# VHH binders against q9p7j3, part 121

Target 1, 174 residues: q9p7j3
Amino acid sequence: MILPLFPETQVHVFVYENVSNCAAIHEQLISQNPIYDYAFLDAATILYKKQVYSAIIRALEDRRDEQMKTKTIHSEVILSLSPKTEISSAFRQFSMTKKSKNIVVVKIDSKLTEEEEFERLDKLVEGNRVEFSDEELQKLIDFKVLKKNYKLDPSTLENPLASILSSIALRGYS
Below, E stands for the ipSAE of ESMFold2; O stands for the ipSAE of OpenDDE; V2 stands for 0.75 times the mean of E and O plus 0.25 times the DockQ between their complexes.

## First folded at step 9 (VHH)

Design x13 (framework vhh_7yz9_2; at its last look DockQ between E and O 0.01; V2 from the best seeds 0.00; counts 0 for: pae E 15.8 > 2, placed apart)
Fold by OpenDDE, look of step 9:
Structure x13 (fold): chain B 174 residues (1-174), chain A 119 residues (1-119)
Amino acid sequence: as target 1 above (174 residues)
Amino acid sequence: QWQLVESGGGLVQAGGSLRLSCTASGFTFSDYAMGWYRQTAGNEREWVAYITRGGDTTYADSVKGRFTISRDNAKNTVYLQMNSLKPEDTAVYYCAKDYPWLTGDSDYWGQGTPVTVSS
């Protein structure tokens, strides 16, 4: 897909459930294998498509403004999901772990169609692809984790999306 | 400012064992994952092992079953127990703070400790 604010940047997002090889993927990420040049998110921490898009946009803005805090655009996406400025905290909050079962995978600057990118990614991820939708994400979310990550309380739980987006947008501006 | 100091390297025969230590200072050690990397001349630095804050460990395939990473938060130290050493394990071993590949900085390393495994 193409984001309106970044028409020259193609973005793909995929969701996988019942992934059996997260540990192996994690090892490849640690090894900085360029084949695994994606943002691998724990689906348990993602509730909305707009949450992911907001993080992507934030990361792209950071890159545009030469203000990235992380090494890669994909790591910046992970950071951008967090209301915290600490990279380690953001990754602990949102990044796929060895114990993850469901994941959201983001590709920035793709030169491939969605189908082609899927074929490539499908070789790396051993799981079932599901639709990238709020409905599917809702099935995978851990609300306890979500509440913790964004410090949601009864006043903000009425509109979690607004709170999440605000947290993403205002990171570092408190 | 923080620093990492590796120690424990040396010469060892194939099949032997060696225990590396990395002592951290200048930051809250328990708040960070720690890792070990190694590098040979002319090659890229490669990941060896990682340990999270919670103690979860991950190993490169080349060292699984032979190496063990551990940490002592009270001593601000991360260890690498290397057993059944092979000549291929010969390298300078570096301690890493946090997740270097995720940051824009390259200063998350110690000075390194050399390990030589003779055949």
Scores: ipSAE 0.080, ipTM 0.539, lowest interface PAE 2.6, mean pLDDT 91
Fold by ESMFold2, look of step 9:
Structure x13 (fold): chain B 174 residues (1-174), chain A 119 residues (1-119)
Amino acid sequence: as target 1 above (174 residues)
Amino acid sequence: QWQLVESGGGLVQAGGSLRLSCTASGFTFSDYAMGWYRQTAGNEREWVAYITRGGDTTYADSVKGRFTISRDNAKNTVYLQMNSLKPEDTAVYYCAKDYPWLTGDSDYWGQGTPVTVSS
């Protein structure tokens, strides 16, 4: 896919449920294996497609403006989901862990079609691909986690999108 | 609450020029990239131009070479200079912070400034 504000950048997003090898993937990520150069997100933290796209846009803005705080564009996406600026907190809250069961996987700067990228990723992830859609994401979300990550009160949990997008947009301006 | 106010639209003949302005308040303007979008009747808003906080510009193919985006951080203002206007440029023009506005939240867009290009 191509985002209008970044016309030269191809992005793919995949969702997997019932992933059995998150511990193995996690080991490869901490070892900085370049084959695993994706953003691996815990799907329990993602309710909306727009949540992911807003983090991608913020990361791409920071790359374009030479304001990135992390080493890769994929790690910058993970930071960009957080309302806070501290890198280790963002990774603790949003990144896939050894305990994760469902994941959202982002590839930025892809030179491959979606199906070609999927073929590569499917060799790495032992799970079932589902559609990247709000309908599938809402089946995988943990609302208690979402509430904590974005400090939502009960009234905002019925329609939290604006609060979440504001938190992503306003990070660093408290 | 931050706001964006567009101005400078109007009626112009084909081949003519207009300069649109968008003045921002309520946020640190120099920290944000800014964009211009336009919307014709019955269609979704489409991206037109983008300027980074450092002044680097990009344009949709349909306007490249004819439109110029610029910014004045001292005045909290982003501009769109539109030259060699064509009837297909007729639209309502909106400025926005470089952030998705597809939810329809009017507080993140200005009211828009209409541009009509006559034959």
Scores: ipSAE 0.005, ipTM 0.130, lowest interface PAE 15.8, mean pLDDT 82
ESMFold2 (binder alone), look of step 9: mean pLDDT 79; pTM 0.799

Design x14 (framework vhh_7yz9_2; at its last look DockQ between E and O 0.01; V2 from the best seeds 0.00; counts 0 for: pae E 16.9 > 2, placed apart)
Fold by ESMFold2, look of step 9:
Structure x14 (fold): chain B 174 residues (1-174), chain A 119 residues (1-119)
Amino acid sequence: as target 1 above (174 residues)
Amino acid sequence: QWQLVESGGGLVQAGGSLRLSCTASGFTFSDYAMGWYRQTAGNEREWVAYITRGGDTTYADSVKGRFTISRDNAKNTVYLQMNSLKPEDTAVYYCARDFPFLTGESDYWGQGTPVTVSS
């Protein structure tokens, strides 16, 4: 997939449920193994496709403008999901942990087709791939976590997408 | 019984070159990604280079621009071309299939081939 604002940048997003090896993947990420150069997100924190795309766009804008705060574009996506600017909080809230069960995986600057990238990723992740869709994401979300991460109250829960996207777009200004 | 056999190590002066080989048997080589690792005395084994089934390569920052990994699926062999060698490259070099740290099994490693870079 190519985003219209970033026509030279190929992006793939995958969703896995019932992942049995998150602890092993997490150790590879801590070890900075470059074969694991993806953004691994906890699916319990993701409700919408647009939530992920907005974070990707924000990360790519910050890279274009030389304003990235983290070491890689993938870690910048994790930061960009957060309404706050503090890196360790963003990773604690949105990143896959060794206890995660369902994950969203983002690859930016891919040189592969979606199927080729999936075949590579499928050797790394032991779980069931599901469609990257609002329908599947809604099955995997933890609404208590979502409310805490974005400070949603009852008045915003009826249309949380706008509040979430505003938090991503305006991070650092609110 | 599958195995990996490293070769090509030796003593070389700083600035010199070596090519390491790792020949695989007992499994379908083309189905696996391959990597090179190295270990100095008293330290943990560290990743050096990696090549996917499809030929995509990645390198540790310490060797980028100096080392090249390649594979020949017809010969079941992965290579590491090491140029502009430094004394810091002195180590025992191991090849591995797949991602041995995920499994924790040491029998994914060959016996290793020692490389000594003097100056």
Scores: ipSAE 0.000, ipTM 0.122, lowest interface PAE 16.9, mean pLDDT 82
Fold by OpenDDE, look of step 9:
Structure x14 (fold): chain B 174 residues (1-174), chain A 119 residues (1-119)
Amino acid sequence: as target 1 above (174 residues)
Amino acid sequence: QWQLVESGGGLVQAGGSLRLSCTASGFTFSDYAMGWYRQTAGNEREWVAYITRGGDTTYADSVKGRFTISRDNAKNTVYLQMNSLKPEDTAVYYCARDFPFLTGESDYWGQGTPVTVSS
């Protein structure tokens, strides 16, 4: 996938359900294994494709403007999902944990086709790939977690996407 | 302020029937799909039945053929007719409003009404 504002950057997003080896993946991330150069998100925290895209765009903008707060573009994607400025908070809110069962995986600056990237990633993730769509994401979301992460209330729940995108866009300005 | 108030729960013998009601207020009832869930102590809340804005219904396998969900938009009320009740149907039953822009997920719940089916 190519983003219009970043035509030189290829992005791939994958969704996995019933992942059995999240703990093992987590250990590799902690160890900073370069093979695991992805953003691993807990699917329970993701409601919309646009939520993910917004975070990716924000991260890419930060990189473009030399304003990244984290060490890697993938970690910046995780940070960009959060309305909070603290990196640790963002990771606690959105990053895959050892206990995760369903995950969203983001690859930035891919040199491979989607299929090739999938083949590579499929060797790392033991789970079932599902379509990256709002329909599939809504099956995996934990609304309690979503409400907590973005401080959604009855007024904002009328249009949760708008609230989420605003939170992402205005991070650090509240 | 949104509100869902369940009623109709109680004690019933196996094979008996109950009709639960849920009255909504504070939002445009007809704009939302509604659902019924149930929960026993120590267990996760499970989906029971779902009704769309247009009146299409779906049921959990465990209650299919026995339970019927319906709605009256003029009364802002959703119903659950429970027939051929079994002891395993014993639970607190919750009414739920569908999550905005989604189908089959809920974002708002009532306080619940208890149903006890004796053998």
Scores: ipSAE 0.018, ipTM 0.341, lowest interface PAE 6.5, mean pLDDT 91
ESMFold2 (binder alone), look of step 9: mean pLDDT 79; pTM 0.803

Design x2 (framework vhh_5j56_2; at its last look DockQ between E and O 0.02; V2 from the best seeds 0.00; counts 0 for: pae E 13.1 > 2, placed apart)
Fold by OpenDDE, look of step 9:
Structure x2 (fold): chain B 174 residues (1-174), chain A 125 residues (1-125)
Amino acid sequence: as target 1 above (174 residues)
Amino acid sequence: QVQLVESGGGLVQPGGSLRLSCVASGFTEFTFSDYAIGWFRQAPGKEREGLSSITSSRGDSTSYSDSVKGRFTISRDNAKNTVYLQMNSLKPEDTAVYYCAAGWEMSYPRDFDYWGQGTQVTVSS
């Protein structure tokens, strides 16, 4: 897909459930294997499409403004999901772990169609692709983790999206 | 937040040896063993360069730049929250401020969140 604010940047987002090889993928990421040039998120931490898009946009803005805090745009997406400024904290909060079962995968600057990118990614991920939708994400979310990551309380839980987006947007500006 | 303090720098003659230490503290969510540690240096008028890194005790993988490979050795003592850089066969071109940095080993690509203030190493006859 193309984001209106960044028409020259093609972005693809995929959701996988019941992934059996997260540990193997994680090892490749730690080893910095260039074939795994994606942002791998734990789906348990993602509730909305807009949450992901907001992080992507924030990362792209940071890149545009030469204000990236991480080495890659994909790492910046992970950082951008977090209300915290520390990279390690952001990764702890949102990145896929060896124990993850469901994941959201983001590709930025893709030169391939969504289908082509899927075919490529499908060789790396052993799981079932599901639709990237709020409905599907809601099935995978861990609300305990979500509440912790964004410090949600009963008042903000009535409209968690607003709180999440505010946290993403205002990171580093408190 | 995590703090790093380097020590062991000083003046040494060419061919000499130094052992740098990096002591980490201030851990909250993670322990020292969860962090990869890297050594960097910056000479006057030059960019900071990476020299060596060591992962946590879970893997204890080490890496070296070509410029120091065979001469420098990185090691860690998790019980002391310390990483060492043994520098042998020092050369004048090794003169620089040496920094240690810490990053959560589970990050990708590996970034360093915390940096020490540095210690001066001068190699001169």
Scores: ipSAE 0.022, ipTM 0.326, lowest interface PAE 5.3, mean pLDDT 91
Fold by ESMFold2, look of step 9:
Structure x2 (fold): chain B 174 residues (1-174), chain A 125 residues (1-125)
Amino acid sequence: as target 1 above (174 residues)
Amino acid sequence: QVQLVESGGGLVQPGGSLRLSCVASGFTEFTFSDYAIGWFRQAPGKEREGLSSITSSRGDSTSYSDSVKGRFTISRDNAKNTVYLQMNSLKPEDTAVYYCAAGWEMSYPRDFDYWGQGTQVTVSS
């Protein structure tokens, strides 16, 4: 997928449920194995496609403007999901962990078609691919985690999209 | 260590064709088909320009820059560890040194890790 403001940047997003090897993937990410150069997100923290796309756009804007806080574009996506600028809290809140069951995987700057990237990723992830859609994401979300991560109250939680997107877009301006 | 050697450059008339070859060797832990191969060029006084790339994961996948799309065709022969660039409808502005480059197909960062020494292509009437 090509974002209009970033025409030279190919992006792919995949969703896996029932992943059995998150601990092994986590070890590879800590070891900085370049084969695992993706953003691995815990799906329990993601309710909307727009949540992921907004984080990708924010990360790409920060790269363009030489304002990245992290060392890679994929780690910058993880930071960009957070309403705050602290890297360690963003990773704790949104990154896949050893205990994650469902994940969202983002590849930025891909040189491959979606199918080629899927074939590569499918060798790394032991789980079931599902569609990247609001319907599938809503089955995987943990609303208690979402409320905590974005500090939502009960009135906002029924329709939280605008609050979440504003938090991502306005990070660092308050 | 992976080594790349380009060949097939030379003088050609405008509107003519050339076929460049990039032969790879020096594989130890991986095979040629585990690498993405790209073609680049650099004219005097200009920055290096990416032209085309090809991968081998479950079928060849190709990409082209707008400046060469429709005129240039990349292909590979994994049995010969070789990638080709077929250049048709050549123009004087295609005059440059052409480079072959290789990078691990799933590797990060975006750039290519191995580069050939280049072959000169000159398009002149």
Scores: ipSAE 0.000, ipTM 0.107, lowest interface PAE 13.1, mean pLDDT 83
ESMFold2 (binder alone), look of step 9: mean pLDDT 81; pTM 0.829

Design x3 (framework vhh_5j56_2; at its last look DockQ between E and O 0.30; V2 from the best seeds 0.00; counts 0 for: pae O 7.1 > 2)
Fold by OpenDDE, look of step 9:
Structure x3 (fold): chain B 174 residues (1-174), chain A 125 residues (1-125)
Amino acid sequence: as target 1 above (174 residues)
Amino acid sequence: QVQLVESGGGLVQPGGSLRLSCVASGFTEFTFDDYAIGWFRQAPGKEREGLSSITSSRGDSTSYSDSVKGRFTISRDNAKNTVYLQMNSLKPEDTAVYYCAAGWELSYPRDFDYWGQGTQVTVSS
């Protein structure tokens, strides 16, 4: 996938359900194993495709402007999902945990086709791939977590996407 | 919320040694093993400076500032949720309040999100 504002950057997003080896993946991430160079998100925290894309775009903009706050573009994606500026808070809010069952995986700067990247990633993730769509994401979301992460109230729940995107866009400005 | 508590500070003569401890608690979802720990100090009228850091035990890496390299040693005991700073060959200029900090990453100083209250170290004859 190519983003209009970043035509030279290829991005792939995958969704897995019923993942059995999140703990093992988490260990590899903490160890900074280069073959796990992805953003691993807890699917329970993701409601919309646009939420993910917004975070990706924010991260890419930060990189472009040399304003990244994290070590890698993938960690920046995780940070960009959060309305908070603290890195550890963002990771706790959105990153895959050892107890996660469903995950969203983001690859930035891929040199492979989507299918090739999937084949590579499929060796690392023990779960079932599902479509990256709002419909599938809505099946995996934990609304309690979502409400907490973005401080959603009854008024904003009518259109949570707007609130989420606003939170992402305005992080560090409010 | 993660909490850090420093200990081991005190008064010591030049050339003496101290060992500081940083005990972490309050972990949720993530464990102590998932955090990098850094030691900082701040002397009166001076800015806080980084001294040393250690990453998680699963990928341990240590770093030292030039001011303490060869004299200070950082280590961690994950079973005790503790990081240590062994300070040898102490000098009067090492007098400061020493802080430990915890964070997910060490790319930037701001990556440390949690800080202890500090412990006073005084090096004087």
Scores: ipSAE 0.015, ipTM 0.320, lowest interface PAE 7.1, mean pLDDT 91
Fold by ESMFold2, look of step 9:
Structure x3 (fold): chain B 174 residues (1-174), chain A 125 residues (1-125)
Amino acid sequence: as target 1 above (174 residues)
Amino acid sequence: QVQLVESGGGLVQPGGSLRLSCVASGFTEFTFDDYAIGWFRQAPGKEREGLSSITSSRGDSTSYSDSVKGRFTISRDNAKNTVYLQMNSLKPEDTAVYYCAAGWELSYPRDFDYWGQGTQVTVSS
């Protein structure tokens, strides 16, 4: 979807499966190498495109309102996926780890077309790009992890999207 | 559940040294190497103060607050799930309960969500 509230902010989202170098990427993120300034998410935690877009919108709203809790817009996306306000737990739950196998990568404020950004990112990630779609995301999700991250009980497992999106939208307002 | 246990506190004279240890256990899905470890202290009637932190090998190494830089040294032994704080040239103002804490090392900014129960350090004047 288009981000109508943020029409001049270019956002790209990529999905990679079978990534072999997450440990190397992790080292670069720890060192804050600006070439790696993306949000790297563990795909095992992402079930829907709307989940990612809702976190992006929340992060952009907090930036617009000067209410960001983290140091970069990409770190704010990671926090925004979480139903909780603690930064460390949000990163532990949603961020790519050294052991991740599949990832979702978000670039905000891109100055490049999607294909140009992909060519840059493809030099950094050793894995196979797949479509950013609900169909592909559902192949990569770990439902046990999803249930734990969003505290989904039996009644919400039938329709998890609304519960997940509500958790993202209402974080810190209740 | 992750647990942190501090040891090595005690009573010392000004100018003395102590080495604190922080032993971590209870890791299930992740390992000690995934966590940054920090040392903090809190004196009676004062706010908790961050002193030093350390990440796993080959990432962010160490940081120190100005109040302890040059006197305290943090180090890490991942094989033993242990972080140390070597405290030299101790002053009466270093008297406090010292805590270690763990947080996800990729957190930006640094944030800690597991805490030890603390060890008392007392520096007599």
Scores: ipSAE 0.355, ipTM 0.716, lowest interface PAE 3.0, mean pLDDT 88
ESMFold2 (binder alone), look of step 9: mean pLDDT 80; pTM 0.821

Design x4 (framework vhh_5j56_2; at its last look DockQ between E and O 0.16; V2 from the best seeds 0.00; counts 0 for: pae E 11.4 > 2, unsure alone 64.98 < 65, placed apart)
Fold by ESMFold2, look of step 9:
Structure x4 (fold): chain B 174 residues (1-174), chain A 125 residues (1-125)
Amino acid sequence: as target 1 above (174 residues)
Amino acid sequence: QVQLVESGGGLVQPGGSLRLSCVASGFTEFTFEDYAIGWFRQAPGKEREGLSSITSDRGDSTSYSDSVKGRFTISRDNAKNTVYLQMNSLKPEDTAVYYCAAGWELTYPRDFDYWGQGTQVTVSS
């Protein structure tokens, strides 16, 4: 897909549930295997499509403005999900780990159609693809993790979207 | 905040051996086992050079730069929150301040957020 603010940047987002090989994927990411050049997120931390798109937009804006703090656009997406600027904290909170069971996968600057990218990714991930939708994300979220990651009060937990998007947009200005 | 303390540096003759230790503390959300640890060195007037790194899991993954491969060995003891660098066949060109660093293990080495103060290693006759 094409984001209106970045018309020359092709982005794909995939969601997998019941992933059995997160430990193997994690090893490949540590080894910096270029075949695995994606952002791998733990789906337990993602409630909304807009959460992911806002992080992508923030990462692309920071790249455009030469303000990226991490080495790749994919690692910058992971940082951009966080209300904090510390890289290690963002990865601990949002990145896929060896113990993850459900993941959201982001590809930025893709030269492939969504179907072509999916075919490549499906060779790497042993799990079941589900739709990237708020409905499916709500099934995979851990609300205790969401509350902790964004410091949500009980008053905002029923519909926390504005608080989450504000945290992403205002990172570094607090 | 994570803190790293190096020790084991000193003066040694060429051809000798030295073992450096890096002890980590101050973890809050994740434990020592979840961090990648790297060793670096910096000689006067030179850029900091990456030497070795080790990740966490049951069978630890290690890497080495070409300049130290075969002479240096990295290992970790998760029960003691400690990473070691065994340095053999030392040469005067190995003289430098040696640093350990820690970062989340998804990427290496430039995502190391925490650094020790360093320990001096001097190799001379």
Scores: ipSAE 0.000, ipTM 0.276, lowest interface PAE 11.4, mean pLDDT 83
Fold by OpenDDE, look of step 9:
Structure x4 (fold): chain B 174 residues (1-174), chain A 125 residues (1-125)
Amino acid sequence: as target 1 above (174 residues)
Amino acid sequence: QVQLVESGGGLVQPGGSLRLSCVASGFTEFTFEDYAIGWFRQAPGKEREGLSSITSDRGDSTSYSDSVKGRFTISRDNAKNTVYLQMNSLKPEDTAVYYCAAGWELTYPRDFDYWGQGTQVTVSS
């Protein structure tokens, strides 16, 4: 996928459910295995496609403007999901953990087609790929976690997307 | 500056056990819970190697090198600002200076910014 604002940056997003090897993946990430050069998100924290895209765009903008707060574009995506400025908080809020079962995987600067990238990623993730859609994400979300991460209350729950996007866009400006 | 102090090292026979402790202090902007902690070691004439780490994400995720997996266990007590390394089934090859390290920036790859002075572990009959 190509984003209009970043035509030379190819992005792919994949969703996996019933993943059995999140612990193993997590260890590889901590061990700095370059084969695992992705952003691994816990699907329990993601409700909308636009939430993911907004974070990706924010990360790409930060990179463009040489204002990244993290060391990699993929970690910047994770940070960009959070309303908080603390990197550790963002990762606790949104990153895949050893106990995760459903995940969203983001690849920035891909040199492959979506299908080719999937074939590579499918060798790393032991789970079932599902469609990257609001419908599928809604099946995987933990609303308790979502409400906590974005401090959603009854007034904002009527339109959580607006609140989420606002939080992402205004991080560091409040 | 965050300070780390290791303790619990010493002389032990092969097959024995030791528990190392790493106490952290000097926090200002962040708390102990915001830091990932790692254990490293360096034997004479060898490069420093990573052994285990415990993150600050949900569930305090842990990792181990193949050389210590199944024998060493890392854990943390946030109330005491302490990380432990339980070392079982020790071998002569485990003889080294053991270091504790801390880093608050969680990234892939992960870096550690603060280091302890190290504690000597000697495994010998």
Scores: ipSAE 0.014, ipTM 0.351, lowest interface PAE 6.5, mean pLDDT 90
ESMFold2 (binder alone), look of step 9: mean pLDDT 79; pTM 0.807

